# Ledger of designs, part 20: VH-VL binders against Indole-3-glycerol phosphate synthase (trpC)

Target 1, 261 residues: Indole-3-glycerol phosphate synthase (trpC), of Aeropyrum pernix (q9y8t7)
Amino acid sequence: MRDSFLQKAIASAKDRTSLLEEIAGNCSPKPGRPSLSSSIREWVYRVGGAVIAEYKRCSPSAGAISTLDPVSYVQATRDASAAYSVLTEPNWFCGSIELIPYFARYKPVLAKDFIVSETQIRIAACMGASAALLIMEALTPRELQELAAAASRYGVEVLVETPDASHAVEASRLAPGSIIGVNSRDLKTLRVDYEAMLREVSKAREQLPGEVILVAESGIDSPDKALKAFKAGAQAILVGTAFMKNPQLREKILAELLQIP
Key: E = the ipSAE of ESMFold2; O = the ipSAE of OpenDDE; V2 = 0.75 times the mean of E and O plus 0.25 times the DockQ between their complexes.

## First folded at step 7 (VH-VL; framework fv_zagotenemab)

Design j5 (from zj with heavy chain P107L; at its last look DockQ between E and O 0.72; V2 from the best seeds 0.00; counts 0 for: pae E 7.9 > 2)
Fold by ESMFold2, look of step 7:
Structure j5 (fold): chain C 261 residues (1-261), chain A 123 residues (1-123), chain B 112 residues (1-112)
Amino acid sequence: as target 1 above (261 residues)
Amino acid sequence: EVQLVQSGAEVKKPGESLKISCKGSGYSFTSYWIEWVRQMPGKGLEWMGEIYPGDSDTYYEKNFKGQVTISADKSISTAYLQWSSLKASDTAMYYCARLEDFWSGYLYYFDYWGQGTLVTVSS
Amino acid sequence: EIVLTQSPGTLSLSPGERATLSCRSSQSLVHSNQNTYLHWYQQKPGQAPRLLIYKVSNRFSGIPDRFSGSGSGTDFTLTISRLEPEDFAVYYCSQSTHEPYTFGGGTKVEIK
């Protein structure tokens, strides 16, 4: 039987974790890691919204995305960013867990990978990550609960990526205290759909307590799209491919964010 | 932007070996399955098998298993279809195609096709 | 092992007419995830197939509104509401719900 992309990514994650555990042994999570949620709340208080800047060098759909080195990327983005989302998956996203320490010098880091074991969370924390991604589509409810509990034990916050409002509410129940991301797909095409994401963020905002941080993750590549996502109820937006392709877009998004009443 | 470019037409004799190619560009080649489809002269389309270039995982339709070899060289973004001993009945057009398979795994259509490679096997 | 039976084998029509193409599956094409992976491809002479409709009724990017798909379970239809000169081609249905993936025998739409 053919293995899906997700099955292959999960198997790769298990193999990578086994190797890293053998090499890294009993590494201890770095002390003094900043809080992702606190940084987001500070930006929301100060300017009305937060930007999570994603460092992603490749993707399955786009192939190779950029040639920016981490130093250049941080210099271009740090003044406008509440946090960094750092891809650590090497095979499809050209990431590495070794990227985390550099970004962590400047901002809270969300480690973005196909996380299926608590060892991955511990090792990300050893490298300096403040938070870890859990993909609801990749996990059973039990697995989500267990990984979120493990993250809490290591002092690692969780961002749970969900496809819609009903899953966002369920994720908040299964993993209390987690940051909730909405990354919606059109039901007919299964492509990322910005308009569907806005509708689902609005629905999720109405159903979730105000203290739950919502992150809008779909296709935000213009100041207008960023503003609409914040107005729909997101406290943070994820900006990745657009920043990597056009760093000057950062300046335009900042200008719009600073003007949000 | 996404493009699959196949090797040129081949004229061969029965018993000869052959390896035809399909080069992918404009996307992450190792992240998508490559499908092989045969079209015999005047006939419809037949799925032959597939490969995931990232790890070389392969599957064959039952009537093609043992008749052809599907492989890939991910360093040059190229998939291959290979015969060790051609038969006259192998005369056909051969297409490669990309399977759309988001990491969610649920779209399962062939979104981009190579231009085809005509293989003619005659004595 | 899923057999897709297309009918008719040939449609002879004039530009502007409505074409209705049938595809019947030997088994249900509803996947356990509730999606139906029945697709339609167009092939013009000397060209590779191109995707028209995926998952029964969704037009692929760039496909005109005159193409529509419908059906469920085992019975599916491709409709071309108003034939244009460029629409004279062979049309194949295919399924990817079950391995191995299979194609129908094709319906040739030719000018009368």
Scores: ipSAE 0.023, ipTM 0.600, lowest interface PAE 7.9, mean pLDDT 86
Fold by OpenDDE, look of step 7:
Structure j5 (fold): chain C 261 residues (1-261), chain A 123 residues (1-123), chain B 112 residues (1-112)
Amino acid sequence: as target 1 above (261 residues)
Amino acid sequence: EVQLVQSGAEVKKPGESLKISCKGSGYSFTSYWIEWVRQMPGKGLEWMGEIYPGDSDTYYEKNFKGQVTISADKSISTAYLQWSSLKASDTAMYYCARLEDFWSGYLYYFDYWGQGTLVTVSS
Amino acid sequence: EIVLTQSPGTLSLSPGERATLSCRSSQSLVHSNQNTYLHWYQQKPGQAPRLLIYKVSNRFSGIPDRFSGSGSGTDFTLTISRLEPEDFAVYYCSQSTHEPYTFGGGTKVEIK
């Protein structure tokens, strides 16, 4: 049977372990990394919502997104962003684990990859990541539990990505303080669908304790969509492609947030 | 916008070799399977095989294995279907299509198709 | 391989009429993950096929609501509630639950 993209991505992640070890070796995570959750909460308190700016040069769906360099990206986004999401997957997202230290100088960093091993989490932490992505659809419940535990050991927060609201509560129980990310697909097109995501965010918010941070992860490309996501119950939005193409969008989103009575 | 553009119609003689192409655009070519489908004149659709351009993983339907070669050049987002020695029975329309198999890995439908390449083999 | 049998081979109807196309599988198309990967494609004369319905009952993007799919296990149906002139074409069911991918023989919907 042929491997799907996800299967290939997971396999690739497993294969990259040796490379990661070569890069970082037996590094130990450094203490004192800023908290992603704390940053999000601060922004929620200040302006009503947090923006996680994602640096993503490529994607499986779009191919090449932007050639915008990290320096230019940070310059355009850091003043209005609570955190950075950094793609470290190299094959389809044109990411690199070595990008993390740069972004970590400015904001808490979410390491985004197909994380399948403790090694990935450890090394991300060594690089300065505050949090790591766990994709529910990519991992078994046991794997999720193990990786969440590992993250905790290294002082790394976890953003658990769920495809829908039905899995949100389960995701929130993986680790204390788990951040829940909703990345939903259109049931009709099976593509990233903003409206679907919005609905799932709303449903998830209804099910989750108030203290659980909920992140809307997909389809946001305008201030209006951002605001709707916050209204739906997300404490934070993760914006990738749109910011890569137009980093100034972040400022526009912030401006709109500030106008909300 | 996602597009698959195939090479032009071919008129060949039995015994000749042929390589037709399918160029993808508007998406990450290396992230989706490319499918080849044959349609003989007045007949239905037949799955021939597929390739994942990202790593050149290739599969053939049993009746087409050894009969054709599927390949890809990811540098130019192009997939190929080729024959070393054409037969009259190879006369058909050949379609390439993209397989949607993202994330969950179990979507498995052909969401975009090339316009087709007509191959005519006659003496 | 899975054999998909479509019926009727030809369906002659007038615009505005309801079309019902059947697709029967030689084996259950329920995947181990409990999904059913039965799809419908439309092919107009001189054109490439296009995806119409995926996973039994889901309309693909841009597909009018007059198209609907139903069924389970081994029996599936494509329904066109009210035929439009542009709907006269050949319709193929296809399965991707089991390897290799297979297509039905097609049903030609022609104008009466």
Scores: ipSAE 0.207, ipTM 0.714, lowest interface PAE 2.1, mean pLDDT 92
ESMFold2 (binder alone), look of step 7: mean pLDDT 92; pTM 0.933

Design j6 (from zj with heavy chain D57E, light chain T97D; at its last look DockQ between E and O 0.82; V2 from the best seeds 0.00; counts 0 for: pae E 8.0 > 2)
Fold by OpenDDE, look of step 7:
Structure j6 (fold): chain C 261 residues (1-261), chain A 123 residues (1-123), chain B 112 residues (1-112)
Amino acid sequence: as target 1 above (261 residues)
Amino acid sequence: EVQLVQSGAEVKKPGESLKISCKGSGYSFTSYWIEWVRQMPGKGLEWMGEIYPGDSETYYEKNFKGQVTISADKSISTAYLQWSSLKASDTAMYYCARLEDFWSGYPYYFDYWGQGTLVTVSS
Amino acid sequence: EIVLTQSPGTLSLSPGERATLSCRSSQSLVHSNQNTYLHWYQQKPGQAPRLLIYKVSNRFSGIPDRFSGSGSGTDFTLTISRLEPEDFAVYYCSQSDHEPYTFGGGTKVEIK
């Protein structure tokens, strides 16, 4: 049977384990990495919301997004961002695990990949990642638990990406302090649907304890959309493509946040 | 904008070889299956096969297996359909299309189509 | 393979009229994931097919609201509420629930 993109991506991730080991070997994560959750909470306290700026050069849907280099990207975004999300998947996102150390110099880094092994988490941590992405749709419940446990062992926070609010509570129980990301896809088209995301964020917020950080992950390309996500109950927004194309958008979002009484 | 652009019309004789192309743009070519569909003159649509340009995984409909070869060059975002030896019965319009199959694990639909390549095989 | 049977073969109507096209599947198209992978394509004369409706009832981007799809299990319907001149074309249903992908024989909507 034909494999979907997700299946292929997972398979690819499994195959990349050897390469990762070649790059990082048996490295041990060092303590002292900044906390993603703490950074988000600080920004929420100060300005009412946190922005996770995602560095993503390519995507499966868009192809090449931007050739903006990491230096230019950081220069444009670091003052108004709580954290960075760094794509490390090389085939479809043009990412690299080796990008993490650079971004980690400035902000907590979320290692964003199709994480399917403990090795990926360990190596990400070694590179300086503060958090790692766990995609619920890509992993079995057992795998999720195992990977969450591994992350904990390495002092890595987990952002658990859920497709909808119905899985948010479960996601929040994977590990203490789990950050919940809502990346909703239209159930009809299975494409990223901003409005659907908002609805799911709102629903998730109603179900989750107040201390659980909720992140809106998709479809934000304007200050207005950002604000709506925050109003819906997200403590943080993850913005990728829009920032890659227009890094200054971050400042505009911050400006709008600051205007909220 | 997602586009599939196919090569021009072909007029060939039986026994000749042929390779037609389908170039994708406006999206990640390596992330979507490319489908080939035949439409004989005045007839309906027939699925021929597909290829995933990312790894060149290929499948054929049983009636087309061994009759045609589907390939891709991801470096130029192009998929190919070729015959080693054309027959008169190969006269048809050939379409490439993109399969929307993202994240779900299940195939969906052909959301974008090429303009088609008319292949005429006659003595 | 799944056989899709479309009816009628030809539908002769005038602009402004309602068109109802049927597609019957040889077996249920309800997938275990609860989706139904039945789609409709429009092919105008001399043009390539284009996606019209996907998964029974979802209009593809740019498709006018006069087009609607319905059905379940093995019986599906494409409805054009009010035919426009540009709607005269051949319509194909298609399934992607099981390999190989298959198309119906098509219904030609022609001007009366």
Scores: ipSAE 0.275, ipTM 0.742, lowest interface PAE 2.0, mean pLDDT 92
Fold by ESMFold2, look of step 7:
Structure j6 (fold): chain C 261 residues (1-261), chain A 123 residues (1-123), chain B 112 residues (1-112)
Amino acid sequence: as target 1 above (261 residues)
Amino acid sequence: EVQLVQSGAEVKKPGESLKISCKGSGYSFTSYWIEWVRQMPGKGLEWMGEIYPGDSETYYEKNFKGQVTISADKSISTAYLQWSSLKASDTAMYYCARLEDFWSGYPYYFDYWGQGTLVTVSS
Amino acid sequence: EIVLTQSPGTLSLSPGERATLSCRSSQSLVHSNQNTYLHWYQQKPGQAPRLLIYKVSNRFSGIPDRFSGSGSGTDFTLTISRLEPEDFAVYYCSQSDHEPYTFGGGTKVEIK
């Protein structure tokens, strides 16, 4: 009788979609939004790795993280960031779709939410998002395929978040051309496990074609951890809480990357 | 640091009302279920019921339904357990605990517990 | 309602000895998703319970590897491979597979 957090988040996303259609139903995504994948590849070519800076004011596990406004966050992070990940989920992550334009002016934006409908993708693109998150664990294989196809129609790239290498391979098969994220939580506790994440990134790199962009998510709070994720085979890292609390960490990571021949 | 801090011990007489509290901090209080557990003197643990503070969805074990009220005030990150008329048999230690079922379709375990509130009901 | 029966009621042992605690469920605890939501909690005198083992055999964060769990279906075991002084406590199994959530009656591990 009790709904899990994910079930509640999905139900909330469906309700929010109805409201979004009411207020923005006729918006048309603009062509020419910057490419997340192209930005990642450019940074990898130039410095050996890409950083996606996440703007996240709250989370279920951490509670309130920061009151730093989006303009101040961008000022502190834009010079060495390949892209932004922007939480748009209002109930648990304190996000909003209205945040997207503040970031999209400067860098490609990944809209992060519990995406369950084509409408969410279209409206995120209307606000300037270049990519949308699809959470593999929240979707059936058919739903994942259908949402990825919808994203393609709006010129929106997809980052599929997966828990491990085997799911990463399946996600790449179900949604070809997608960016693949590895967020290696303990599947039993859903706790972040950085060492497991490294292991699964390495496995995924071995099994995926080299042209597939692999993003390491979670647990990266130091330059050493960032470098290890890149060495394991990730082209990009996604850093949230650590950057919200210390934006200067981004510059330290870049400095370490520039020392690699 | 995740903490659940409960209100202090209570000494009451039969027939009196009582409301005890459980304040959560160090995490998003509205994102996790809060469980209530009774431990009668010298006895084991009994699940009483639960609340999701985000929307106030509430469930009770059958023998406690109608005997207690579980509620929450999300503006102050606090859950409550309440009696309208205490009985001597309500003398027990009462714990609140957090349920971790995040990112799954099914509950896992009670990962953090309050320190307990001793309720003594005697004439 | 699922009844969890723990045995023995009391286990008197010395530090360094191996403790084996049993928990028996009145019905099988295999959920349709193939998980078994059987957990173990420790309660020291005057303290709240704390989680030790979840889903039969998984140690919670910070729990030493001398604690292990095993079992399936209706029969489950908590093992403490070498008792430390801080391990003398009451241990409860619990299930969250079916509402209402239930606890076993407890096994007290005491100093011999």
Scores: ipSAE 0.022, ipTM 0.611, lowest interface PAE 8.0, mean pLDDT 86
ESMFold2 (binder alone), look of step 7: mean pLDDT 91; pTM 0.929

## First folded at step 8 (VH-VL)

Design k1 (from zj with light chain N33Y S94M; framework fv_zagotenemab; at its last look DockQ between E and O 0.69; V2 from the best seeds 0.00; counts 0 for: pae E 9.0 > 2)
Fold by OpenDDE, look of step 8:
Structure k1 (fold): chain C 261 residues (1-261), chain A 123 residues (1-123), chain B 112 residues (1-112)
Amino acid sequence: as target 1 above (261 residues)
Amino acid sequence: EVQLVQSGAEVKKPGESLKISCKGSGYSFTSYWIEWVRQMPGKGLEWMGEIYPGDSDTYYEKNFKGQVTISADKSISTAYLQWSSLKASDTAMYYCARLEDFWSGYPYYFDYWGQGTLVTVSS
Amino acid sequence: EIVLTQSPGTLSLSPGERATLSCRSSQSLVHSYQNTYLHWYQQKPGQAPRLLIYKVSNRFSGIPDRFSGSGSGTDFTLTISRLEPEDFAVYYCMQSTHEPYTFGGGTKVEIK
């Protein structure tokens, strides 16, 4: 039977485990990693919202996005970002786990990959990651719970990516204390759907406890869209492709936030 | 914009070899299955097989296994369908299509199609 | 393999009329993940097929709302609420729940 992209991505992640072990050896998670949630809360308090800047050179849908190097990216985004999201998947995202230490020097780092094993979380932590991504659609509820628990043992926070408000609520139940992300796809166009994301973020915010951090992950490419996401109930926005193409966008977003009384 | 562009019409004789192409653009070619579908003159659609360009994983419908070869060159985002020895019965329109199986579960539908390649085999 | 039987073979209608196309499968198309992978395609003369409906009832991008899909298990229906001149074509159902992928024989919607 043929494997889907997701299955192939998961298989690839599993295969990379041995390589990760080779890179990190018998490392233990590094202490003193900054908290992603704390950083987000601080930014929310100070300016009304947090920006998570994602470093992503490629994607499965678009192919190559940008050749911008990490140094240039950090220089452009550091002052207006609460955290970094770093793609570590090498085949489709052109990422590397070895990028984490660099970004971790500046901000809390969210390790983004197809995480399906405890080993991946451990190694990410060893590299200096503050948080790890769990994709709800890629995991069973049990797997999600187990991986969230594992993350906790390593002092790694979890961002659970969900497609809608219903799943967001479920995710919060399965993984208490996790950060919840909403990333919506338009089933008609098969593209990231910003409007759907807004609706789902709003719905999620109405249902989730107030202490749960909600992250908008879809299609933010302008200050206006960023503000709308915050107004919808997101405490943080994750901006990837837009920042890769235009890193200066972050300053514009921050400028708009600062104007909000 | 996602596009699949196929090679032009072919007129061949029985016994000749043929390789037709399907070039993808507007998306990551290595991340989606490419499907081949045959449509004989005045007939319906027949699934022939598929290839994942990322790793060249290939599957054939049982009636086409051994009759054709599906391949891909990911460096130029192109999939191929080829015959070593054509028969008159191979006369048909051949379509390539992209299989959507991305991210949100397993949708498994052909969302984009090439324009088709007409293959005519006659003595 | 799964056999998809479409009926009728030919449907003769006038513009403005409602078209109802049937697709029956030889066995259930409910996947182990509880999804049903039955899709509808439209093919006009001299053109490649295009996706209309995916997973029983979802309209693909750019597809007018006069097209709708329904059904479950083994019985599926494509409905065109009000035929437009450009809707006269051949319609195929396709299943991808079970390997190998299979198509129905098609229904030709022609002008009366």
Scores: ipSAE 0.287, ipTM 0.739, lowest interface PAE 1.9, mean pLDDT 91
Fold by ESMFold2, look of step 8:
Structure k1 (fold): chain C 261 residues (1-261), chain A 123 residues (1-123), chain B 112 residues (1-112)
Amino acid sequence: as target 1 above (261 residues)
Amino acid sequence: EVQLVQSGAEVKKPGESLKISCKGSGYSFTSYWIEWVRQMPGKGLEWMGEIYPGDSDTYYEKNFKGQVTISADKSISTAYLQWSSLKASDTAMYYCARLEDFWSGYPYYFDYWGQGTLVTVSS
Amino acid sequence: EIVLTQSPGTLSLSPGERATLSCRSSQSLVHSYQNTYLHWYQQKPGQAPRLLIYKVSNRFSGIPDRFSGSGSGTDFTLTISRLEPEDFAVYYCMQSTHEPYTFGGGTKVEIK
């Protein structure tokens, strides 16, 4: 009867869906949006790994993170980033769907929210998103499958966020062709546990076919940590708070990747 | 650094009203449940109830429902516990605590506690 | 409501000794993902409780490795491998698997 944070976030997302339907109308996603998976594979081929730069202004654990505007963030991060992850959730992360166009003209965009309806996916795609986040722990297996199917109908790729390797394997089975994220957490840290994430990425890589794109989503705040995540089997890393505080960190990560013979 | 700072000790007479406070800092105050816990002199810990400051959603343990009011003022990041008419049996230490229930389904425990507010109701 | 029964009520021990504290639940505390929301708190005189162990066996940040937790289902144990002077305190188990959240009655660890 007590609502967890996730239950509150899901309820908020349902209310926001009703508002989105009212104000967005019957917009149609533009054809030919860039592919998130293709961009990741291109960077892996070229330099051995891909960086997804996350734009996140607030979080529950940290409160306000940064006042850096989207244009300045893109300018600082674009050349070394394969894609953007853009928070669109307004109540806890200070995001908006209106942020997507600032990023989508330059790189594939992952719309990051508590996605509970195909309306959210369609409207994100109308704004230019190439992919949508599905949080496995927020959805039943049936809901995950239905939303992945809806994303496919709109030409939107899916990143399924999972807490560990066993869930990563299940997510790949439930939503074939999706990008799989590992976002392991230890309550000793502010929301993320990098060492647990590394272990689970390595386990997931062993169990998943090589063509499945695996994204490491936790606690990557240095070039050394980025390289270790790629070595563990991730094709891409997602960097959020560290980039919001120091956008130039991406250049250091790229420099480390390019020095591998 | 996450902190919960409670108001100071209170000495009251039976029948008086009282409102004690718990101010949160170092995190998004509206994003976490605040719990209230009573500890009577020489006794263990008793969960009293909770509030989600983001929307003021509240729940009470059955024996405390109607006996206290839990509220919050999110503009000043403060939760409150209040009595309209104190009894001698209300003499206790009262703690606030933050519930850790991260949106990804991680464990629910009380990770940060206030220092406590001693309430003495002398009859 | 879940009743947590702690035993013994009091442990009288000397520094350097091993302490073993028991917590028994009236019902299973297993939840989703095989998670068991059984936690241990320490309360020193004049202080608020401090989280030691969460989810049966996980040490909270900054907790020394002499503290360990174990158990499953309904039976749980907190072990202090070598008591230090600062470890003489009251220890509570707490469950959050079921509402309302409940605490055990406590085990007081006293100097002999």
Scores: ipSAE 0.011, ipTM 0.592, lowest interface PAE 9.0, mean pLDDT 86
ESMFold2 (binder alone), look of step 8: mean pLDDT 91; pTM 0.929

